# VHH binders against Thiamine-monophosphate kinase (thiL): the designs that were tried, part 24

Target 1, 333 residues: Thiamine-monophosphate kinase (thiL), of Prochlorococcus marinus (q7vei9)
Amino acid sequence: MLKEENTQEILHDLGEQEILNRLRKYMDYGQIDDDTALIKSYKKELIINTDMLVEDVHFSEITTNPNHIGWKAVATNLSDLACSGLEEVIGITVGLSAPSSTPWSWVDGVYTGIKAALNKFGGKLLGGDCSNGKQKTLCITALGTKGPLNLHRSNARPGDYLITSGPHGLSRLGLSLLLSDPITKSINVPNLLKEHAIKAHQEPQPPIKALQTLLKCKPYAMPWNAAATDSSDGLLEAIESLCRSSNCTAVVDHKNLPKHADWPSGKQWNDWCLEGGEDFELVVSLPPNWAKAWLKAMPCTKAIGRMKEGPAKAMWSNGETIQKAMDTKFEHF
Below, E stands for the ipSAE of ESMFold2; O stands for the ipSAE of OpenDDE; V2 stands for 0.75 times the mean of E and O plus 0.25 times the DockQ between their complexes.

## First folded at step 7 (VHH; framework vhh_7qbe_3)

Design v7 (from p9 with D103R E104P; at its last look DockQ between E and O 0.51; V2 from the best seeds 0.00; counts 0 for: pae O 3.1 > 2)
Fold by OpenDDE, look of step 7:
Structure v7 (fold): chain B 333 residues (1-333), chain A 120 residues (1-120)
Amino acid sequence: as target 1 above (333 residues)
Amino acid sequence: QLQLVESGGGLVQAGGSLRLSCTASGFTYDMGWFRQGPGKEREFVASISVSGGSTYYADSVKGRFTISRDNAKNTLYLQMNSLKSEDTAVYYCAAVYEWSTLRPSEYDYWGKGTRVTVSS
């Protein structure tokens, strides 16, 4: 009887998307298709998100001090709330694990950063838990109220404008600079760009202002429905996510990538713009009239392409497939 | 309109220490200290980011001054150690309204200043 070596699949082999797909069976249909969970209450609808920060995965002593870690933890969660139509931040819970040898100053710093972010963007620290662990980790659950905007990835339609709320690639560049990466050393990065990049990485901003502006720009006669996600996992991933959920083709213009004004030229740098991650900008699919209004009202926005009828994929305006760069892909597992 | 009020200035001997405070009427983003000595232009002293995680110092005060903030109290601090006669100035608190770099030229709000005199 040949013992069928039940070769247990490991997480590394599956990848994040497949893991998420398999987890669908444990929840209601469609529950995982949005960036947040919607809870219907008697008075207001709540949106909830949970996100984790893990040492040496999402932060390190080299790149981020405790204050930055705390700030980033809040910012990342609020970004998810924002792309789901956030009206008001209620608060967050914090699960903290750290080795017993961790100095109090680290914990104090993290919570100082958390509080700073909450003071800026709204909400309160509602509670949490602390535990000993082998690795420093933060698990944050953010709660907010849902506004009138119905932002779902599935709402993308053919004819929509694909728009970003800001530049992309800055966080990745910042990380590279902080790590003294040879790639970044090989080019002359302007000082202003360096500063912006490092700050973007250490103190990211959730796109709440962008959301508010988006709301204000909605034409009166137009429905409240739009498609949105954030670019936490990269611009390309965000676009592809919209395509997968809406069954639309995204046509992206190579000339209109959302680059910083001083962004370096070249394929590598384009790749960072597309796939760098942790930019936390809104990536939105909007009807033309709404899109035009938003573009006019918010100068940092950029139309990068359009949605078309077709297979769920992103492609260049010249008809070529957008290829993922091997070296820039963040692997969650 | 955001108001900034400085305190803690005074007379101190060379080599001494002072702690300045700046209380804001509300929450602020990045904050900083500037100073203007007699017959001199206003100059940058130190800046701190909204999270407190990033700080920047002028070369002339690096290693001697420490900038910090308490966002719960909407208060900015400047610990000044090893004071020199050259540090004599009116010290001004400044704040940024929006996300910015720690550059001295990007401040939107200013206090009235507190005088620091270092006697030789």
Scores: ipSAE 0.042, ipTM 0.525, lowest interface PAE 3.1, mean pLDDT 89
Fold by ESMFold2, look of step 7:
Structure v7 (fold): chain B 333 residues (1-333), chain A 120 residues (1-120)
Amino acid sequence: as target 1 above (333 residues)
Amino acid sequence: QLQLVESGGGLVQAGGSLRLSCTASGFTYDMGWFRQGPGKEREFVASISVSGGSTYYADSVKGRFTISRDNAKNTLYLQMNSLKSEDTAVYYCAAVYEWSTLRPSEYDYWGKGTRVTVSS
């Protein structure tokens, strides 16, 4: 993206009142003048999640721009709600801390990304706060209603299929490409895979469509229970979390790792598929008839293994315990 | 089903400018512009993500064309400057639910196109 000249309006020169005035367009009429937002959800349980994005920890100028930051902040929160059985998004609040030297265009870009994600996935910007601080930080709290499906990590049972809603490792590859890491320079990554990986990192899609399809595929006679978690901390961590919470063993087929069609071969690439983070796919454990219905209804899903009676751990189908191998820490610039 | 309607095509002299618009009838999508010259295959021109954060251009138009979107109006734009006779084509608006690419086969929805003719 082209850089603008260093003559942009900054927050210091605008002041709090003008900043609030400009933010009005992202909220319902009059809402910016209220300290609270009224929520009318008398007949359903509410679910809530909060998450922080910190400059030089979760984003940087090299990997993201303000529109990406705003989009990602919403998408990560909505992914958590989806994995808890979200019915509808009510909205979000935004806590923003930034140096007073920050250009208004940066703030406007963040809110543009926030609004775009809300418009696509549901909900409103309910309110928030701005503060002067040394480092750019966003704190997003998202609210939604809980639907009928009781999604909980403890609901996995022996005999279930282990399924993910999409491919894994894309965001980790995208980060590597954006940072020009040596491993991505040493191979010829296909162009389509590059495009998907970068977008998965910068503009992740929360698994709301996957959740809705899962709900539609539930066999009528079955209870409204399933085991699920998201893959924000990586696929292997998601699988191990299901095992720990349900006191089950997961048996994973190496051949069925959920790879992008153009995913490279090799141990490093399998490790990224298993342990790369921020893919925001729904990882579920389902009885066979529900699993088969979901796989048919949503072709991007993949059956990767089975749950069985045994100790809380993940193992390969050959009986070997799946070992963590990746350095999951990644330093920006 | 998503409907895409292009407008703004016409006749323009080489070196001139033209702005294309595409209105969409549905939810927000990643959007792109493609074009097809006489006797040629459809080729990528530009794309923009739903957030507006990611824009991409074909090398042949980079620096001359600008893609933008107005999500409040569900409208995609292509500002075409410094037009050349090689830019003569039917221009198509396209959309995909997530993650636009440079390949036409990856897009799910297409407009009927608008003709641009650049005279010498």
Scores: ipSAE 0.514, ipTM 0.818, lowest interface PAE 2.4, mean pLDDT 87
ESMFold2 (binder alone), look of step 7: mean pLDDT 81; pTM 0.829

Design v8 (from s35 with Y97D E104P; at its last look DockQ between E and O 0.60; V2 from the best seeds 0.00; counts 0 for: pae E 3.5 > 2, unsure alone 64.9 < 65)
Fold by OpenDDE, look of step 7:
Structure v8 (fold): chain B 333 residues (1-333), chain A 120 residues (1-120)
Amino acid sequence: as target 1 above (333 residues)
Amino acid sequence: QLQLVESGGGLVQAGGSLRLSCTASGFTYDMGWFRQGPGKEREFVASISGSGGSTYYADSVKGRFTISRDNAKNTLYLQMNSLKSEDTAVYYCAAVDEWSTLRPSEYDYWGKGTRVTVSS
């Protein structure tokens, strides 16, 4: 038992990004730089993604029914496929761990949700595994075919429009509402917004329709290359991810944040819009002509800023640094 | 175009039970039941989300009616217990393609309805 005496770094101290950076050494160069892995097969290119949902991290009994868990598990994975240029969903595998004391009804509910999501968005349950565990977890691998769009975070270029496919912050608000958080009790949230927020949290929609519209809006003379990611970890993280990969500066307009029509005003709510996470919208860097076409075709899209030459960072249009609100951001570790 | 077909309506005595079914020609996201009584406007009865994990009920039917769905069969159900004369109406099945709320105007597809008559 090699008691390595050395103060072992723990995952919490490293954070997700550093962990991923360290894991690069186990993969081919560039393999981890995209949201999905590309597999070249005969006649078709496949894209694959694996995401996990963990009890008390990604869902809880208070906020999420088993059906919701299943739905979310599929939706989150399909979102990654979508931001990588998904053409068709092939299917998913499911690794399930749960305590032996878990009632069958929970499992049945989860798979009901999975099936429902697959019925809606496409694909089949291809297989999986189940095991006893101390915590309820779902590990889903999603497989899809890659379409003609070459969506890589590194494709962002100076002069591009930064565009989101939909509103942000809804999932976070939904979570808050479901938890009866005092912060949301302190304001009058319109009923429509409440419903949207809760639904966004419990039954998120992968941005497949947005992707399809994006594809249709590509000008004929333009290459198929664009930059995209999803906002699963928050809008700001998505933007910063694009910046890191492309070595561009994102200039974000504070006035053009992708807010719901009834979104509350104030810094806290802006923070939720920026950092709430689990919105699963496309965050795209597009050339101007393509951007304009997409904006016109899809009303829920919003130009939130521009990419420019500079260091890999996001900043406000007034030149200020975008400050992260630590209390609002989802942390993986 | 998605087709919805309701069934299960009929005559029932007050205090009785009835189960309505709605078969869809394909999978839908949110589904719901609405009803229109004589001389009344169409009103919300119950809805269920795509995953089946969320259900909503009108206050007038809460505790008496249960909405459920079988996605494998593309079928929506409404179990109606403790029926009252006030429940007499044509019941309509409705479905949404993408996003729905509790408002009739948000539903994309409608069935032709099935008549429920509760006798005193």
Scores: ipSAE 0.627, ipTM 0.837, lowest interface PAE 0.7, mean pLDDT 91
Fold by ESMFold2, look of step 7:
Structure v8 (fold): chain B 333 residues (1-333), chain A 120 residues (1-120)
Amino acid sequence: as target 1 above (333 residues)
Amino acid sequence: QLQLVESGGGLVQAGGSLRLSCTASGFTYDMGWFRQGPGKEREFVASISGSGGSTYYADSVKGRFTISRDNAKNTLYLQMNSLKSEDTAVYYCAAVDEWSTLRPSEYDYWGKGTRVTVSS
C-alpha cells in the first residue's frame, strides 16, 4: 500500500512501553521497572551534582552525533565530581527530553554513549526518565563517594603553584573546525591538532586520572587540602574563581599558557586558550613540593603561574589585569 | 594489563570478503586496525572512538572496509569487502586509554596480528 512508508522508527510510533523495553539493555536487570534505585550503604561521604546539556547551546547535529552527546553528558558530570575529590563513581540518572518525531536511533545512540563513558570511568546507570519536549535536552545527576583529599576553591594560599591538568582551547578549536568557521579556514592548522581538537570537543575526558595522581603525590607532611576547580567554563574563569574564593592574586606567565604543542600564535588563539571553555581539566593551586611531584608524575600538567598575596584577581606577570575578550563571533553564543 | 587478541584472518580470492575480530580483556577508549605488508611500514587502516560515534578510514579502504565495536563484548570488528591483492598484510588490533591519532606510535596496546592473504 502506497500510504504506508516506514523508513525510520520515531518515538511517537514506538510509544512509552516499547521505549522502556528497549532501554532495559542499558541498566541492571529489573531496574527499568523500579521508580528508585537501591544504593548499598557507604561509610564515606557522598557527593552529588547535576548538569544539563541543551540542544543549540551545548551540542547540535552539525557538531555532534548522539553517541558524542551521551558521552559528553557523563564526562561533564564526572569532571565536577573529580574537582570535589571523587573516590568512586556510584552512578548516574538520566532525564531526556526530545520531540516525539525523534528517531529511536538517536535515543539509542545517546544511551550507547552514556554506557561507553560509564564503562570507561566507573558507575552504573541507576535510572531516569524520558519525556516529550520541543528541544532535545539531557539532565544528568551523578553520585559518587568522596575520597580523603579536601578540594575546595578557598584552599589556595600565597606561594602556591597554579597548575592545569592539561591543554586548553582544544574544545573551542574543535567547535570552530566542525562549524567550518572562516577564522580556522584562513589558518593552516596541522592535522594532528585538528584531530585532537575535534576529539576534545566531541568526546571529552574528565580529569579522573589527574585527580588520582594528585592524591598519590601528596607529601606525607602536608594536610589533605588543596585548591581546585574545573575549567568547563574556561581557564580564566577557573583562575578567577580560585582567586575570589581564596582572596589571593593569581599571577600568570604569558609563556606558560597551557597550549597544545602545535597551537597557533596570536591574540585570538591566546583568548581561546583562556576562555574557550569545555576543556574539563583540573585547575589546581598547590604548595611547591606537592606541585613538583604532580608535574613529574603527569607530564601533561603544566605550571602556569603562582598565587600571591593581593586582591582577588588574575594578573599577568607584568602587573596588568587579565582582561576577558569582549566579542565571540560564533553563532551559538 | 590490557590484552588484545585478533582472529578471522585467512586466504581469500580478490573480490572476496573477510571479517576480522579483536577481543579486548577490558574496556578501551579508541581502538583501531593497522596493517603491515611484506617490506612495508605498518599503516593505519581504520579506527573507532570510545563512544562509537566517530570512525576514520584510510583512503585506500574507504567504501570497502567497515569498522565497528561491541562494547558489551569488548570486541572490535573489521568487515573487509571487495578485497584487493594490495590488502595482503598482517592486521593488528590496537587500543589507547586516552586521545589518539592515526599514527601507530600513539597506540599503547597491540595484538599479535592476524594474517590476511588476497590471491590473484
Scores: ipSAE 0.361, ipTM 0.741, lowest interface PAE 3.5, mean pLDDT 86
ESMFold2 (binder alone), look of step 7: mean pLDDT 80; pTM 0.822

## First folded at step 9 (VHH; framework vhh_7qbe_3)

Design w1 (from v5 with S100T; at its last look DockQ between E and O 0.01; V2 from the best seeds 0.00; counts 0 for: pae O 15.0 > 2, placed apart)
Fold by OpenDDE, look of step 9:
Structure w1 (fold): chain B 333 residues (1-333), chain A 120 residues (1-120)
Amino acid sequence: as target 1 above (333 residues)
Amino acid sequence: QLQLVESGGGLVQAGGSLRLSCTASGFTYDMGWFRQGPGKEREFVASISVSGGSTYYADSVKGRFTISRDNAKNTLYLQMNSLKSEDTAVYYCAAVYQWTTLRPSEYDYWGKGTRVTVSS
């Protein structure tokens, strides 16, 4: 009787997506199909998101000072709210854990960053909790009001334009620069690109402005529904997420990747553009008329492809499958 | 399958008022009104969230039309005041039963429409 070594499944082997899928059984049907939870109240519709930042996973002392940690914590959560049609930020709660040996200056720095981000993007620090822990961790819940746009990944339709709100790969490049990565040292990166990349990594911006312009560009004849997600986990992941939810095929034009003007040429750098992560741009599927209006109104937007009928996958315009670069994937587990 | 039935359309003089109703056969999420005038494409008029907390209007009807709903009755309303000849159209009720795109080309739930005629 070969003892089926009950190899206990570990989180690393499952991955984030599978873990989330398994957690669905503890929630109402469809509850986590969107980036945020929608709360229906008598006076207002609320959107809510929870996101965690963990030391050595999402930040490190080498690349991110306490102020940046606080800023990123707010920015990442607001990005999710933006993807769900945010109108106004209400505020955030903060659960903080840190070793007892942590200096107060670190905590003060984090909250300074939080406050700075809230001052810029709106909302208040509503409360939270703190505790001793073995690792520095922030758990943030963000609350906002829902605007007129109903943004759901499942709303993508064949014929839609696939549009990004800005360039991709900058955060990954920034990280590389901050780490003095040999890969980045091997090329001549223009100073302006260096600055943009480092800033993108340390002070990411939620796509709130992009959302506002999207709203303004909606044709009058059209309803308030569209498909959107953010590129926090990379552009390719965002696209694939839209495809999975909508059961559409994304056709991406290799020539129209959302690259910075001074972006290096080559496969490695294309991979960073596609899979680098933490860019926090909107990735949107829009009907043609709406897409054209948005593209015209917001110059930083770029049409990168189209949605078509077919299996849930992303592919190049030449018919080839988009291959994932294994080495560039940020894994949460 | 969700059914929507509009009522309340008719002939009204310019400057007059009319109230449209849409009854759904079941619970719905967001609901809206669209209209199609003679020789025109179907256009958005107003929408209301499931809670009633959020309402949105086309610019052409802002300040004149009011959308509301009664969830206990599964009924959507459109109060139309200060009606103009340009408001003449067939008015359609639309509803989202699931989280789907509310587009004219979408297999969303639509009523058959009720005709509103505004005479000068």
Scores: ipSAE 0.000, ipTM 0.240, lowest interface PAE 15.0, mean pLDDT 87
Fold by ESMFold2, look of step 9:
Structure w1 (fold): chain B 333 residues (1-333), chain A 120 residues (1-120)
Amino acid sequence: as target 1 above (333 residues)
Amino acid sequence: QLQLVESGGGLVQAGGSLRLSCTASGFTYDMGWFRQGPGKEREFVASISVSGGSTYYADSVKGRFTISRDNAKNTLYLQMNSLKSEDTAVYYCAAVYQWTTLRPSEYDYWGKGTRVTVSS
């Protein structure tokens, strides 16, 4: 295209967008934009978290595809927000590092999974960047508003019911199945359980619906306080975390472990239910009438025990301290 | 609540191909295709998760049928190749918030179906 030199430009030829762009330099730019971007959350408390998913640490080509990776990245962040009393997901930012040889279809799959999770649970993709790196890595920051419920690990009290929002051990079983671990080969796992476990590992569900139902079930006269944490590092670790933060004892009954209906019997399977990771469920301590209402309203929940006065530890109902059978403490360094 | 509308059924000769579509009024669900032949119970054909990452197929269609979804267009697809007379059925689109099994009783929303007839 040819241009005209030293001719006075008319507003008609510039168009609306270019005219607005030129006028922005004459205004106090930052205050309006900061006010709009931040002020929508100005009158509400905000919650924020950041998680990383690293190739060969949190995912691999054997266990997941790009759609799974994108979904998991959102779900893990939203689980953390849910355990802090999330009201509304505002959005996420995505940092992606990958080799420059990575196919577009891989990146497209990741963002397909991200969009699917956001569409289901709320929020917008607020921004993102891709960079060249040797190892595929996702860094997700998620932002939401905090609702009226003060969820905190320190809010458990003696007399509370200890409740999980869903079954545990599924993701660990799914991982074993995907890796063809010998333990999984030595026993006949029902096909329906296999399918559920693999899906739970590849496409975890953050406990958003469980949180929403918990809020709806609060008895009117009770304060907006409850104790919760998620079970991403395992059910036993979640229970022990509640005990430490609240200075309470948790008493758990073996028969009330939150197992899938077709979960196998035996010590190995109880250990995976207690200590498997990446289940992303709520573990909640509630006063009895709130607990009973939640259990009735959401059938996937299960009362697994009671909180009582005592030292900060988890015990079986027979009084024995629950001992770790697996190494569930993963440290990056 | 959720509306599911299938299309793309018809008459096809054995060995031929058809592509079924299902348009949904909302697309944050796990979805699947089921079919019911004359005098038979409704059976699982294929399913796909919300993210599009997890797909499952009945043994009878594996390698011949491909399920896919376009979340931007709220549309589920079933590409059916190498059709056999045994594939003759009414094909149903189905949706569930989150499936835990592949049984028809787990799906909450169903389309009215589209007929596929495979001639010898």
Scores: ipSAE 0.574, ipTM 0.848, lowest interface PAE 1.9, mean pLDDT 83
ESMFold2 (binder alone), look of step 9: mean pLDDT 83; pTM 0.845

Design w2 (from v5 with S100D; at its last look DockQ between E and O 0.01; V2 from the best seeds 0.00; counts 0 for: pae O 11.6 > 2, placed apart)
Fold by OpenDDE, look of step 9:
Structure w2 (fold): chain B 333 residues (1-333), chain A 120 residues (1-120)
Amino acid sequence: as target 1 above (333 residues)
Amino acid sequence: QLQLVESGGGLVQAGGSLRLSCTASGFTYDMGWFRQGPGKEREFVASISVSGGSTYYADSVKGRFTISRDNAKNTLYLQMNSLKSEDTAVYYCAAVYQWDTLRPSEYDYWGKGTRVTVSS
């Protein structure tokens, strides 16, 4: 009787997407189909998001000081709110766990960073909790009001333009530079690009301004519906996410990738642009008239492709499948 | 290269109806109708998204004209009702085929046009 070793499924083997899929059974239908939860209140619609930052997963002492950790915690959550049509930031709650041996200066630094980010982007520290733990972790819940834009990944339609709000790959490059990665040392990176990359990694910016511009550019006769997500998990993942939700095919032009002006040439660097992650730009599917208006109004935006009828996948304009680079995938589990 | 071929134009009395067709040689994204009357500039008439879910009309034809498409046949239609003398024009079919970097023109391809004459 070959004891079927009940190989207990572990989270690593399942991956984040499967874990989320399994968690759906504990919630109302459609509750987690978007980046945020919508709460209907008497006066205003609220959007909420929860995101976690874990030591050695999302930050490290080598690359991120406490102030930057706090800043990132706010920025990442506000990015999700932005993708759901944020109008105004209300605030955040903070759950903090850290070893008892952690110096107060670390905690103080984190909250200083939080405050700085809130001062810039809006909102207040509403409260939270702290506890002893084996690892430094931050659990952030962000609250905001929903504006008139209905941004859902499922709103993507065939014929839409695929547009990003800014360049991609900078955070990944920044990380590489901070780690003194041999890959980055092997090339001559211009000083301006270095600065931009490091800043992108340490002080990411939620795409709130981009969202505001998007809203202003909506043609009068068009509905308030569009598809959007952020590129926190990489540009390619963002695109694929839109495809999965909308059941559309994304056709991407490799010549029009959203690269920094001084971005290095080559496959490795293209991969970082596509899959580097933590850029927190809007990735949007828009009808042509709206797309054109937005592109004109905001120069940092770039049309990178189109949506068409077909299976939920991303492909190159030449008909080839976009292959993922295995070594660049950030795995949460 | 995508080809657009219009058909269905002709002479019709005021108050009458006419249906235009445009056949594309392949898949198209958004499509539209334009017209150019005698001594006038080309003007927008109607547009339809690739899925058919979104339609737009010029104010002058709103309520009288209906744009539709059959993607299986790669065909665009314009049902024109309650025609007026002012509707006399050459009608052009237009299509978005390739998403190139923001071409200044909304439509990539144009048909040769079909003439519609409305008699008083």
Scores: ipSAE 0.007, ipTM 0.249, lowest interface PAE 11.6, mean pLDDT 87
Fold by ESMFold2, look of step 9:
Structure w2 (fold): chain B 333 residues (1-333), chain A 120 residues (1-120)
Amino acid sequence: as target 1 above (333 residues)
Amino acid sequence: QLQLVESGGGLVQAGGSLRLSCTASGFTYDMGWFRQGPGKEREFVASISVSGGSTYYADSVKGRFTISRDNAKNTLYLQMNSLKSEDTAVYYCAAVYQWDTLRPSEYDYWGKGTRVTVSS
């Protein structure tokens, strides 16, 4: 029996109308035919965020596939909304630019990942656009309602517990494993840790459940205020950002670093836990009673230190300033 | 709560192929296939993340089995090629809200299983 030649459908050969027709399955019926999405009126404040993912800047063929790219684009936006006190995800718009030689399977994979994340975390694909461009680029705008909690980096106070919503360093370890970095070859990393780290890098989870649990644990007498930021640029940067915005000192205990149970020992591994980035957890400063309730209600949380009166910086419990080993600030220009 | 229903098991000769399916009442979970052979403990076969982008396989099936999912149809698949008599087992579909485990005790939801028999 004769089989069809194995040729890849590319965007050029499909054309705009067929591409739009294929994208209909990711949207509510009829939405793709409208130039705008109708958003019903809300009695609550809205929050909005836009992020870009650019080929060879935020993703590469070596580290991710299209499903990962689509998932990550949504998760990154939702993490930003969560850190602003998100209540409900309304939806997203997607701007996609890609070379006309791009296989349809790449686009289909991206939208599969987008839809999977929306189905899990809420919201709809509201609309978007596709264009020819030299470099694959994804621009996501996410819209949600703001809940009652005023999350602001400046709300930390001396006496607060400093808490993370989950372990840190996993995404950086995942990246190193995917790149076959020599440092990860020199140490026998357990298989379960490898799997977790790679998934954390390729399919990050925005901290929506952590936020919801935080809200439920608020003591009646506490105001609807807390200090938080996310750890997308690294745990140490998140802690320092809280310190700068609140004019407080963070005192961190080495033994309470938020490590995976099988995390390797040593300076490099502590540096990745502190500075690795792309972990998308909440880093929160809370009064003690709220902190204790949250720690009990959500086992993945960990108290890593205390906020104290003092200069705006992060210190170890022995009094030494925590020094950066890496430049964790990503600069596009 | 979440309902998982396997299908596609049967009798097949060694070297043959079989495709298992698992339909789910909800599909926002990381999913996996496990199996239990005669007189053996339940063991991990393969897993796939909710986006479909990440897959993992037991060493004994790597290169022969392929896990996949179709989120639009709420269906998980296991394509089993080059079957061996050692693959004879009851195959179970499993789900967890968020995975980082290969162990049966860490999955929250299980199907009732479908029997695969590989004859020599």
Scores: ipSAE 0.474, ipTM 0.793, lowest interface PAE 2.6, mean pLDDT 87
ESMFold2 (binder alone), look of step 9: mean pLDDT 81; pTM 0.831

